# VHH binders against CTO1 family protein C17G9.12c, part 12

Target 1, 274 residues: CTO1 family protein C17G9.12c, of Schizosaccharomyces pombe (q9uue0)
Amino acid sequence: MLYIVDFDETITTYDTIHLLAEAVNKPEEWSVISDKYWQEYLAWREALPHSTTLTSYLPLLGGSRYLEEASIKRIEKSQYFSGLSEGALDNIVQLITLRAGFVEFINALVPDLRVSKTIFHVLSVNWSARVIEQTLLHHTDLTADLLCVHANDFDFDTSTNTTNGRILARNASSLLMNSTDKVREFRRIVQTDAVSSPLNVVYIGDSPTDFGCLQISPISILMRSNQKYYDILSRFEDVQLVDISEFPVQKAVPGKKIIYTCSDWCAIQKAFLA
Short names: E, the ipSAE of ESMFold2; O, the ipSAE of OpenDDE; V2, 0.75 times the mean of E and O plus 0.25 times the DockQ between their complexes.

## First folded at step 6 (VHH)

Design b14 (from a1 with S56R; framework vhh_7mjh_2; at its last look DockQ between E and O 0.81; V2 from the best seeds 0.00; counts 0 for: pae E 2.2 > 2)
Fold by ESMFold2, look of step 11:
Structure b14 (fold): chain B 274 residues (1-274), chain A 118 residues (1-118)
Amino acid sequence: as target 1 above (274 residues)
Amino acid sequence: EVQLVESGGGLVQPGGSLRLSCAASGFTVSSNYMSWVRQAPGKGLEWIGRIYTSGRTSYNPSLKSLVTISRDNSKNTLYLQMNSLRAEDTATYYCARSQWYRTGSDYWGQGTTVTVSS
């Protein structure tokens, strides 16, 4: 099985990007950057037309690229993230809690990972692949050779061995900022690993940045981090939401994408590993 | 389940004051960036202000003298105090969990309507 899994609020209990910003401890400067992003986001959100299908909704989500790029440029020009050590980034890991059942699920998977019967990837719009990786290595039996994180990451200044204020793609062709970017990298992962190995593909995510991958993955799981995201998907004429306890579905509705739903990793383990 | 429920709207006289409440469930208000946003009839969304996890607040400069955002962490509730209300402040007022650079991950209440009229 090829697992491609979102991080924030799928593996973690809470979104973690704010922890990165707050660790810099420049709250006045951060509020200027973050308020501008929010204002631009409000304008974008207000302009979204109504959609009745997931297929028509996904291009609209991709339209957020200009505001996501503008925010990253503001962050880089201000050098907001300049000067963080590896130790400072590792200290953020201590603030992150994992969703119920994840540690048990991943540790049960490790024997199959070691013999390449299964493969595990993280695919995230997060800004620190390092924090993602360190979180997983510190809390689970995973080792670095069993895990691949596709996300953004802080670039380092080799002369000071601290972050230089830039945000770069890690294990991705370009920055990961929205649902369209996740689909791009999902397809690259599948082309590399699924063509090279007879594995079935599972995508697991919780929010609209995952909706593109949920549409195209052979097996799609929505982690129910909140009811709003479930409700958005439930309105679409081309989506069928099914509790994961019914996996695998015996009768699919033609023309609708099956997306399984669950609230924790225990349910995934029961469906896939038991 | 994440929910935001606004309350405290209604009819108020010009020059009056009003405090809106936003009760949150399914997440911790103090661990998130929270915003107030309004929409006047026939107009676009206008952000009012934001409260950060530290408790720091930021406001739309056009409204800064008229509004105060606060929270009560023990009740998991966000507040908007509005003063010196004018007819143009007539709007639906929303609280939102204003996120974290994940497109589409913002979460909004259903809003409470404020009408400023004699």
Scores: ipSAE 0.561, ipTM 0.851, lowest interface PAE 2.2, mean pLDDT 89
Fold by OpenDDE, look of step 12:
Structure b14 (fold): chain B 274 residues (1-274), chain A 118 residues (1-118)
Amino acid sequence: as target 1 above (274 residues)
Amino acid sequence: EVQLVESGGGLVQPGGSLRLSCAASGFTVSSNYMSWVRQAPGKGLEWIGRIYTSGRTSYNPSLKSLVTISRDNSKNTLYLQMNSLRAEDTATYYCARSQWYRTGSDYWGQGTTVTVSS
């Protein structure tokens, strides 16, 4: 199996993006940037049309890319993160809490990864890729040769080990900012690592940024972090939600994508590694 | 399971005060950016204010003098204190987990309705 997994609220118990801002600790300057994004987001959210299918919903989600791009540009222009050290980023790792069963799942999986020479992939629209990588390396038996994190990261000066405040893509063809970008990278990963076994690909996510990957992955799992996202998917005519305990479903309803649901990584382990 | 439940809405006379509550479950209020937003009948969403993980607050300039956002960590609850209420403050009030990046990761309550009338 090839695993491609979201990070925030899929592997972790909460969204970790705010920890980056806090690492710099300039709340007055940050509030200007954050508030501007939120205001633009509210306007976009209000204007979002209703969708009856996942297929029709995804392009609408993609329409928010300009908000994300604008935010990144504001952040870079402000130089908010300029001077932040790698050490400061590494300190964020200790503040991150992982979901129940994840460590056990990964540790059980690692021997198989080594035998099959398969990479575990994390795919995230949040940064920092370094923080994500260090989190997994710190808490699990994963080693750098078995892990690939596809996410944005800071541009670091190698001489000072501090960032110039710019944000770059790491292990991605371009910046990862929304569901559409994740789909792009998902396809790239699959093309590279699953050429001989295209049906043995598992995507695990929790939020609308993951909906595109959930739609196209042969095996899709929704982590039930928020009932709202479950409800959105449940209303789509082209989606069938099934508890992971029923994996694998033998008879699919024509025209519907099966998305398995789970509440923790113990259930995933039972389904795939038992 | 994430849930936000607003309460405290109702009928109030002009010039009156009201405190709204937002009880959260499934996540920690103090560990997230939280916002109050309102929607008047027939109008769009209006941002009221935000409280950051640090406890710092920011407000809509048009409402800053009339509102205060706070939280009780022990109760995992967000509050909106409103003073000197006017008829134009009639709206459904929502609490939401707000973000500065990655659209679609917000959480909203069902809202509580405030009616300001003589």
Scores: ipSAE 0.621, ipTM 0.849, lowest interface PAE 0.7, mean pLDDT 94
Fold by ESMFold2-Fast, scan of step 6:
Parts: C-alpha cells; structure tokens; sequence
Structure b14 (fold): chain B 274 residues (1-274), chain A 118 residues (1-118)
C-alpha cells in the first residue's frame, strides 16, 4: 500500500496554522495578516461559478493560488515569522491533538514500513514540515528514517537555529498552496514509488485542497472534518460518497468516482489492516 | 462531525438591539478562529468580525461601533451582540469557523435571518 495523507484536520483534530502564528506572539500583526486573507477568501468564494461535477470544479480551485500566494508574500514582506526558533515550533507539538485511531494505525503499519511493503507520505499545504515531522515522531512509533513529509517549511539559518521569515517548499518542486499543487506532488510521489514497486495507492484528505487528489487516487478517503465539504462533494454528479465500512464497493455506478468517507482512523484500520 | 447552529434572529424594530447565538458541536470554539458573516438579500457576503483563540476580537471597521463578538467556553457557544439596528442590517447572519490558509475550508452554519423594519 502507498498512503498519501493530508495533515491538518485529517491527522489532527484542528487546523494548526494558528498555533504557528501564536508561537511568534505578535497578535496585532497576525490579526492584520489573517483578516486580509479572510476578506480575500470571501471575495474569491463569492465569485466562484456554479459547478455540477468535481471535474469542472477542480480548475476553479486553481484560482485560489493567487490569494494564497499574495498572503504568503505579505507574511514574508512583514517578516512575521523572522526570528522564530526551532524550539518554539517544537513546543507547538504538545498542543496538537490527533484524530482517534491515528496513532494505533501508524504503529500497526511500522513493521511493513521498515521492509517497504507499505509506504506512508504526508502531503500538506501547512507552512511547517518541522511541526508535522515532530508531531509524527512524538506521538507514534515512526522513526526519522521512515518520515516522508511533503509540505512547506520555514527557511532556517543553521547557525542561529531561527527562521529568516521566508516560507519554502520542502520535499516538493514548488510551494504547496492549493488542490492543483497537491495533485502535482501526488503524481510525482506515485511515479517515484509505484514504478519501483507495484502498490495500491490510497489518498486521505478532508477539504477542497484535497479534492484533486481524491479524484485521481485509485482509492480515495474523505475524512469528515467538515459537513460543508461532504455536502459539496455530494452535489457533484460524477462523485459517489460511500461509508468506508462498505469498502471495497462491489458494484460502482458507471461514470462516478467512489470516495469513501470516515470520521476517524479506527474505521480505516478496520478496512485496510484487519 | 462539525456543526454550527445559529439562533436569535427575527423581526426587530429600527434602533433596537439583538443578540445572536451560535452553538458549536464536534469541535471547541475556544480552540479556533470564529467569525460572523452576513448576507443581505441579493447582496454579497459581508464580514462582520472575528474572535481569535486568545479571545482577542477584530471587526469590520464599518461595523465596529455597532457589534460585539464574544464566546462562552463552558457552553461552546459564540455570540454576536448588535446595537442600533437599521434597515440595512436586514440579512441572514452566519457563524463560521475560519481556516486561514485553506481556501473553501470555512465551516458555516445554516444562518439565522434578521429583519429590521417597522
């Protein structure tokens, strides 16, 4: 099995970006940055054309790259994250709560990971690959040699152990900001790992940044973090949502992409590891 | 599973005050950025304000003097206090959990309608 998995609200119970911002402890500056992004997001959402299929919706999601990029550029220009230490980011790990069953799922997977029978990748638009890596190391039996995290990361000066405030791609060809970016990296991961060893590919995600990967993955799982995303997918003519307890579906509806749904990792473990 | 249920809307006279509630389930309000947004009939979405994990608030400058956002952590509920209501405040009011970098990843309630008229 080749698992490619979203981090925020798929592995974690809550989004972790606000914890990164709070680690800096400049709430006045952060409110200006986050409020501007929220205003731009609402304007973008208001302008979205109606779509009846996931296939037609995905190109529209590509338009979000402009507002994400503008926001990252504002953050870098303000130097908001400049001077943030690796230790401050590591402290965030203690505040992160994981979804039910995730630790048990990963720990059960470790023996197969060590012999490359299974491969596990995290693919995230998060700004700290370090926080993702430290979360996995702290909470699970994963060791550093088994970590495959594709995300953004802060640009650290090794001599000071602090960031210069820039956000860079980590184990990705460019910054990961939206669904189109995640599809690009998904294809690269599959090309590298599936060609070397034939593995079934599973994508697990929860939100619109995952929709492209959910469409193209052989096996797709929607973690139900938000009823809104379930509702969006349920309205598409080319999508069939199926509770993971029915995996694998014996009679698929022609022309529809099956996306399995679950609320925790216990259900995934029962479907794949039991 | 995340759910947000707004309540407290209805018919209000001009100059009146109203408090809207937003009951959250499936997550903790105090652990998230929470926003109020409104949409007047035939108009676009208008951001009202936000409360951060710290309890700090930020408001649309055009509405700052007229609204107050608060929360009760023990009830896992978000509030919007509105004063000096005018006909232009007639709208459907939504509470939302904002996800800063994830486009389209706002969690919205079903909305509660406020009509200001005599």
Amino acid sequence: as target 1 above (274 residues)
Amino acid sequence: EVQLVESGGGLVQPGGSLRLSCAASGFTVSSNYMSWVRQAPGKGLEWIGRIYTSGRTSYNPSLKSLVTISRDNSKNTLYLQMNSLRAEDTATYYCARSQWYRTGSDYWGQGTTVTVSS
Scores: ipSAE 0.186, ipTM 0.610, lowest interface PAE 5.1, mean pLDDT 87
ESMFold2, look of step 9: ipSAE 0.548; ipTM 0.847
ESMFold2 (binder alone), look of step 9: mean pLDDT 82; pTM 0.827
OpenDDE, look of step 9: ipSAE 0.033; ipTM 0.490
ESMFold2 (binder alone), look of step 11: mean pLDDT 83; pTM 0.830
OpenDDE, look of step 11: ipSAE 0.560; ipTM 0.828
ESMFold2, look of step 12: ipSAE 0.549; ipTM 0.851
ESMFold2 (binder alone), look of step 12: mean pLDDT 82; pTM 0.826

Design b28 (from a1 with Q99P; framework vhh_7mjh_2)
Fold by ESMFold2-Fast, scan of step 6:
Structure b28 (fold): chain B 274 residues (1-274), chain A 118 residues (1-118)
Amino acid sequence: as target 1 above (274 residues)
Amino acid sequence: EVQLVESGGGLVQPGGSLRLSCAASGFTVSSNYMSWVRQAPGKGLEWIGRIYTSGSTSYNPSLKSLVTISRDNSKNTLYLQMNSLRAEDTATYYCARSPWYRTGSDYWGQGTTVTVSS
């Protein structure tokens, strides 16, 4: 099995980006950056056209790229994260809570991961691959040699143990900002690790940044973090949402992409590891 | 399961005051950036303001003197206090949770409608 999994709100109970900003402890400066992004996001949201299929919706989601690029450029120009230590980021790990069943699920995979019978990748638009890696190491039986994290990361000077404020791609061909970027990396991972058996690929995610991967993965699981995202997918004519307890579907509707749904990792473990 | 439920809307006379509530479930309000956004009939979305994890707030400059955002952590509820209401404040009011960088990972309620009219 090849698992490719979103981090924020899929593995964690809540998004962690605000914890990165709070670690710097410059709330007045951050509010200027964050408020500008939010204003731009709302304008983009308002202009988003109606779509009846996931296939036609995905290019529209890709249009958010200018928002993400502009915001990262503002952050780097402001030097907001410059001087942030690895220790400060490690302290964030203490504040992160994982979804029910995740630890049990990943710990059950470790024996198969050690002999490369199963492969587990995290694919995230998060800015700190370090926080993702430290979270996995702290909470699970995963060891450093088994970590496959594809995300963004701060540019650290290892001699000073601090960042220069830049955000760089980590274990990815370019910055991961939206659904289109995640699809690019998903395809790269699959070509490397699953060239002979596409039926062994599972993508798990929770939000619109995951929709592209959910469409193209042989097996797709939507973690139900938000009813609105379920509702959006349910309205698409080319999507069939099925509770994971029915995996695998025997009577699929032709022309529709099956996306399995669940609320926690206990349901995933029962479907795949029982 | 993340859910936001707005309440407190209704008919109010010009010059009046109103407090909207937003009850959150499936996450903690104090651990997230929370916003109020409104949409007048036939118009676009207008950002009202935001409260940060620290408890600090920021507001749309055009609305700053008229609104206050607060929260009650024990009730996991967000509030919007509005004073000196005018006809142009007639809108559907939404509370929203959206992390900075995950465009499309925003969580919105159904909204509560406020009508300012005699």
Scores: ipSAE 0.274, ipTM 0.643, lowest interface PAE 4.1, mean pLDDT 86

Design b30 (from a1 with R97T Q99N; framework vhh_7mjh_2; at its last look DockQ between E and O 0.68; V2 from the best seeds 0.00; counts 0 for: pae E 6.1 > 2)
Fold by ESMFold2-Fast, scan of step 6:
Structure b30 (fold): chain B 274 residues (1-274), chain A 118 residues (1-118)
Amino acid sequence: as target 1 above (274 residues)
Amino acid sequence: EVQLVESGGGLVQPGGSLRLSCAASGFTVSSNYMSWVRQAPGKGLEWIGRIYTSGSTSYNPSLKSLVTISRDNSKNTLYLQMNSLRAEDTATYYCATSNWYRTGSDYWGQGTTVTVSS
C-alpha cells in the first residue's frame, strides 16, 4: 500500500498553522498579517462561482495560489518568523492533538514500512515540515528513517539553529500552497514509488486543498472534519460518497469518482489492516 | 454537525446600540479564529473584526471605535457589540470561522439582518 496523507485536520484535530504564529509571541504583528490574509480570502471566496462537478471546480480552486503567494511574501518581508528556534517549534509539538485511532493505525503499519511492503507519505501545505516530523516521532513508533514528509519548512541557519524568516519547499519541487500544488506532488510521489514497487495508492484528506488528490487517487478517503466539505462533494454529479465501512464498493456508478468517508482512523484501520 | 446561528438583529434607531450573538454547535469557538462579516444590500462582504484563540481581538480600522467582539466559552457563543449605529450599518451580519486556510474549513452562519432607520 502507498499512503499519501494530509496533516492538518486529517492527522491532527485542528489546523496547526496558528500555533506556529503563536510560538513567535508577537500577537500585534501577527494580527496585521493574519487580518490581511482573511480579507483577501473573503474577496476570493465571494468571487468563487459554484460548480456542478468536481472536475469543473478544481481549476477554480487553483486561483487561490495568488493569495497564498502574497501572504507568504508579506510574512517574509515582515521577518515575522526570523529568529524562531528549534526549541520553540518543539514546544508546539506538545500542543498538537491527533485524531482518534491515528497512533494505533501508524504503529500497526510500522513492521510493513520497515520492509517496504507499505510506504507512508505526508503531503501538507503547512509551513513547518519539522513540526510535522517531530509530531510523528513524538506520538508514534515511526523512526526518522521511515519519515517521508512533503511540505514547506523554515530556512534554518545551521550555525544558530534559528530561522531567517524565509519559507521554502521541503521534499517538494516548489512551495505547497493549494490543491494544484498537491496534485503535482502527488503525481511525482506515485510515479517514483510505482516504478520502484507497484502498490495500491490511498489518498487521505479533509478539505478543498485535498480535492484534486481525492479525484485522481485510485483509493480516496475524506476525513470528515467539516460537514461543509462533505456537503459540497455530495452535490457534485461526478462524485459518489461512500462510508469507509463499505470498502471496497463492488458496483460503482459509471462516470462517478468514489470517495470513501470516515470520521477517524479507527474506521480506516478496520477497512485496511484487519 | 457543525452549525453557527446568528441572532439579535432587528430594527434600531440611528445612534442606537445592538448586540448580536452567534451560537456554535458541533465545534468549539475558543479553538478557532472567529470573525464577524457584514453585507449591505447590493454591496460586497465587509470584514468587521475577529477574535483569536488567545482571546485577543482585531478590527477593521474603519469600524474599530464602533464595535467590540467577545465570546463566552462556557456558552460556546460569540458576540458583536455595536454602538452609535448609522443608516450605512444596515446589513446582514454573519459570523464565520477565519483560520489561516484559503480552501479549508470556514463555517458560516445564515446571517442576521440589522436595519438602522427611524
Scores: ipSAE 0.367, ipTM 0.703, lowest interface PAE 3.1, mean pLDDT 87
Fold by OpenDDE, look of step 7:
Structure b30 (fold): chain B 274 residues (1-274), chain A 118 residues (1-118)
Amino acid sequence: as target 1 above (274 residues)
Amino acid sequence: EVQLVESGGGLVQPGGSLRLSCAASGFTVSSNYMSWVRQAPGKGLEWIGRIYTSGSTSYNPSLKSLVTISRDNSKNTLYLQMNSLRAEDTATYYCATSNWYRTGSDYWGQGTTVTVSS
């Protein structure tokens, strides 16, 4: 089984972006950047048309790319993260809280990964990829040879161990900003790591940025971090939500994509490793 | 599961004051950027302000003199103090948390309605 998993609010209990901002600790400067994004986001959200299917909804989500790009450009232009050290990023690891059962799940999975030489993949629109990697390496039995994090990160100078404030893609073909980008990288990962077993791919996510991957993955799991997202999916005509305890469903409703739902990783462990 | 529940709305006379509350569960308010947003009848969403994890605040310039955002960590509750209320402040008020990198990844309460009328 190949696992491709989102990070924020899928592996973690909360969104961790504020920890990144706080590593620099210039709240007034950050507010200028974050508030601008918020204003633009609200405007975009207000104008977003309703959809009755996941298929029709995904292109609409992709329409927000210009917001994401603008935000990244603002961050880079502001030089907000310029001078940040790798050590400062590493210190964020201790502040991150993981969802119940995740560590146990990973530790139970690691022996199988070693035998099969399969990589555990994290796919996130968030950064830092370094923070994500260090978090998993710190809290679980995963080793670097079994983990690949696909996310954005900062451009670090290896000689100074500080960043120039620019944002780059790590283990991705380009920046990861939205659902469309995640789908792109999901396909790339599957093409590389699941050629011999294309049906044994599991994607786990929690938010609209994951909806594209949930739609195309052979096995899809929605982490129920936000009832709103569950409700959105539940109203789509081409989606069938099923509790993970019923895995695997033998008969799918024609024309609907089965998406399993869960609240923690204990349930996932029971479904796949028990 | 993350939940936000706004309260404190109601009818208030012009020039009056009101404090809205947002009780959070499933996450820690002090560990997230929290915002207040409102929507007047027939109008679009309007950003009011934000409180950051550091405790610093940012406000809509048009409303800055009239609003104060605060939080009580012990109660895991966000507050919006509004003073000198006007008729145009009539709206449904929402507390929300959102990030700047995940499109659509936000949490909203059900809202609390404020009506300013003589």
Scores: ipSAE 0.041, ipTM 0.491, lowest interface PAE 2.7, mean pLDDT 91
Fold by ESMFold2, look of step 7:
Structure b30 (fold): chain B 274 residues (1-274), chain A 118 residues (1-118)
Amino acid sequence: as target 1 above (274 residues)
Amino acid sequence: EVQLVESGGGLVQPGGSLRLSCAASGFTVSSNYMSWVRQAPGKGLEWIGRIYTSGSTSYNPSLKSLVTISRDNSKNTLYLQMNSLRAEDTATYYCATSNWYRTGSDYWGQGTTVTVSS
């Protein structure tokens, strides 16, 4: 089984990007950057047309690229994230809590990961692949050789051993900012890892940045982190939401993408590993 | 399940004051970035301000002297104090979660209508 999973609110209980910003501890500077993004986001959100299908909704989500790029450029121009040590980033790890059942699920997978019967990837728009990696390595039985994180990361100034204020892609062809970017990298992961093995692919995510991957993955799981996202998907004429306890469904509705739903990783473990 | 319920709107005389409330359930207000946003009839959304998890606030510069955002953690409630109200402040006022990095991650209340008229 090839697992490709989102990080924030899929593996973690809460988003972690705000923890990165709070670690810098410059709240007035942060408010200027984040308020500008929020204003642009509000304008974009108001302009969204109504969609009745996931297929028609996905291009609209991709239309957010300009505001996501503008936000990254503001962050880089301001140098807000310049000067963070590796230790400062590692301290954020202790503030992160994992969703119920994840540690048990991943530790149950480790024997199969070691012999390559199963493969595990994280695919995220987060800004610190380092924080993602350290979180997983410190809370689970995973070792670095069993894990691949595809996300953004802070670039480092080698002369000071601190971040230089730039955000770059890690294990990805370009920055990961929206659903379209995740689909691009999902396809790259599948092409690379499925070439020599008949693995089935499972995508697990919680939010609109995952909706593209949820549409295209052979097995798709929505982590119900937020009822709003469930409600959005439930309106779509081309989507069928099914509780993971019914995996695998025997009666698919023609013309609809099956997306399984669950509230925690215990349910996934029962469906796949029990 | 996250829910946000605004209250405290109504008819107010010019020059008056109002305090709007946003009662939250399904999450903790102090653990989220929270915003107030308004929409005048026939106009677009106008951001009013935000309160951060730290408790610090930021405001739309054009509204900063007129508004104050606060919260009461024991009641899980966000507030908007508005003073010196004018006819142009007539709008529907919304509270929202305002997580920054994820498109579509925001929750909104149904809004409360404020009408400033003689």
Scores: ipSAE 0.167, ipTM 0.621, lowest interface PAE 6.1, mean pLDDT 88
ESMFold2 (binder alone), look of step 7: mean pLDDT 81; pTM 0.814

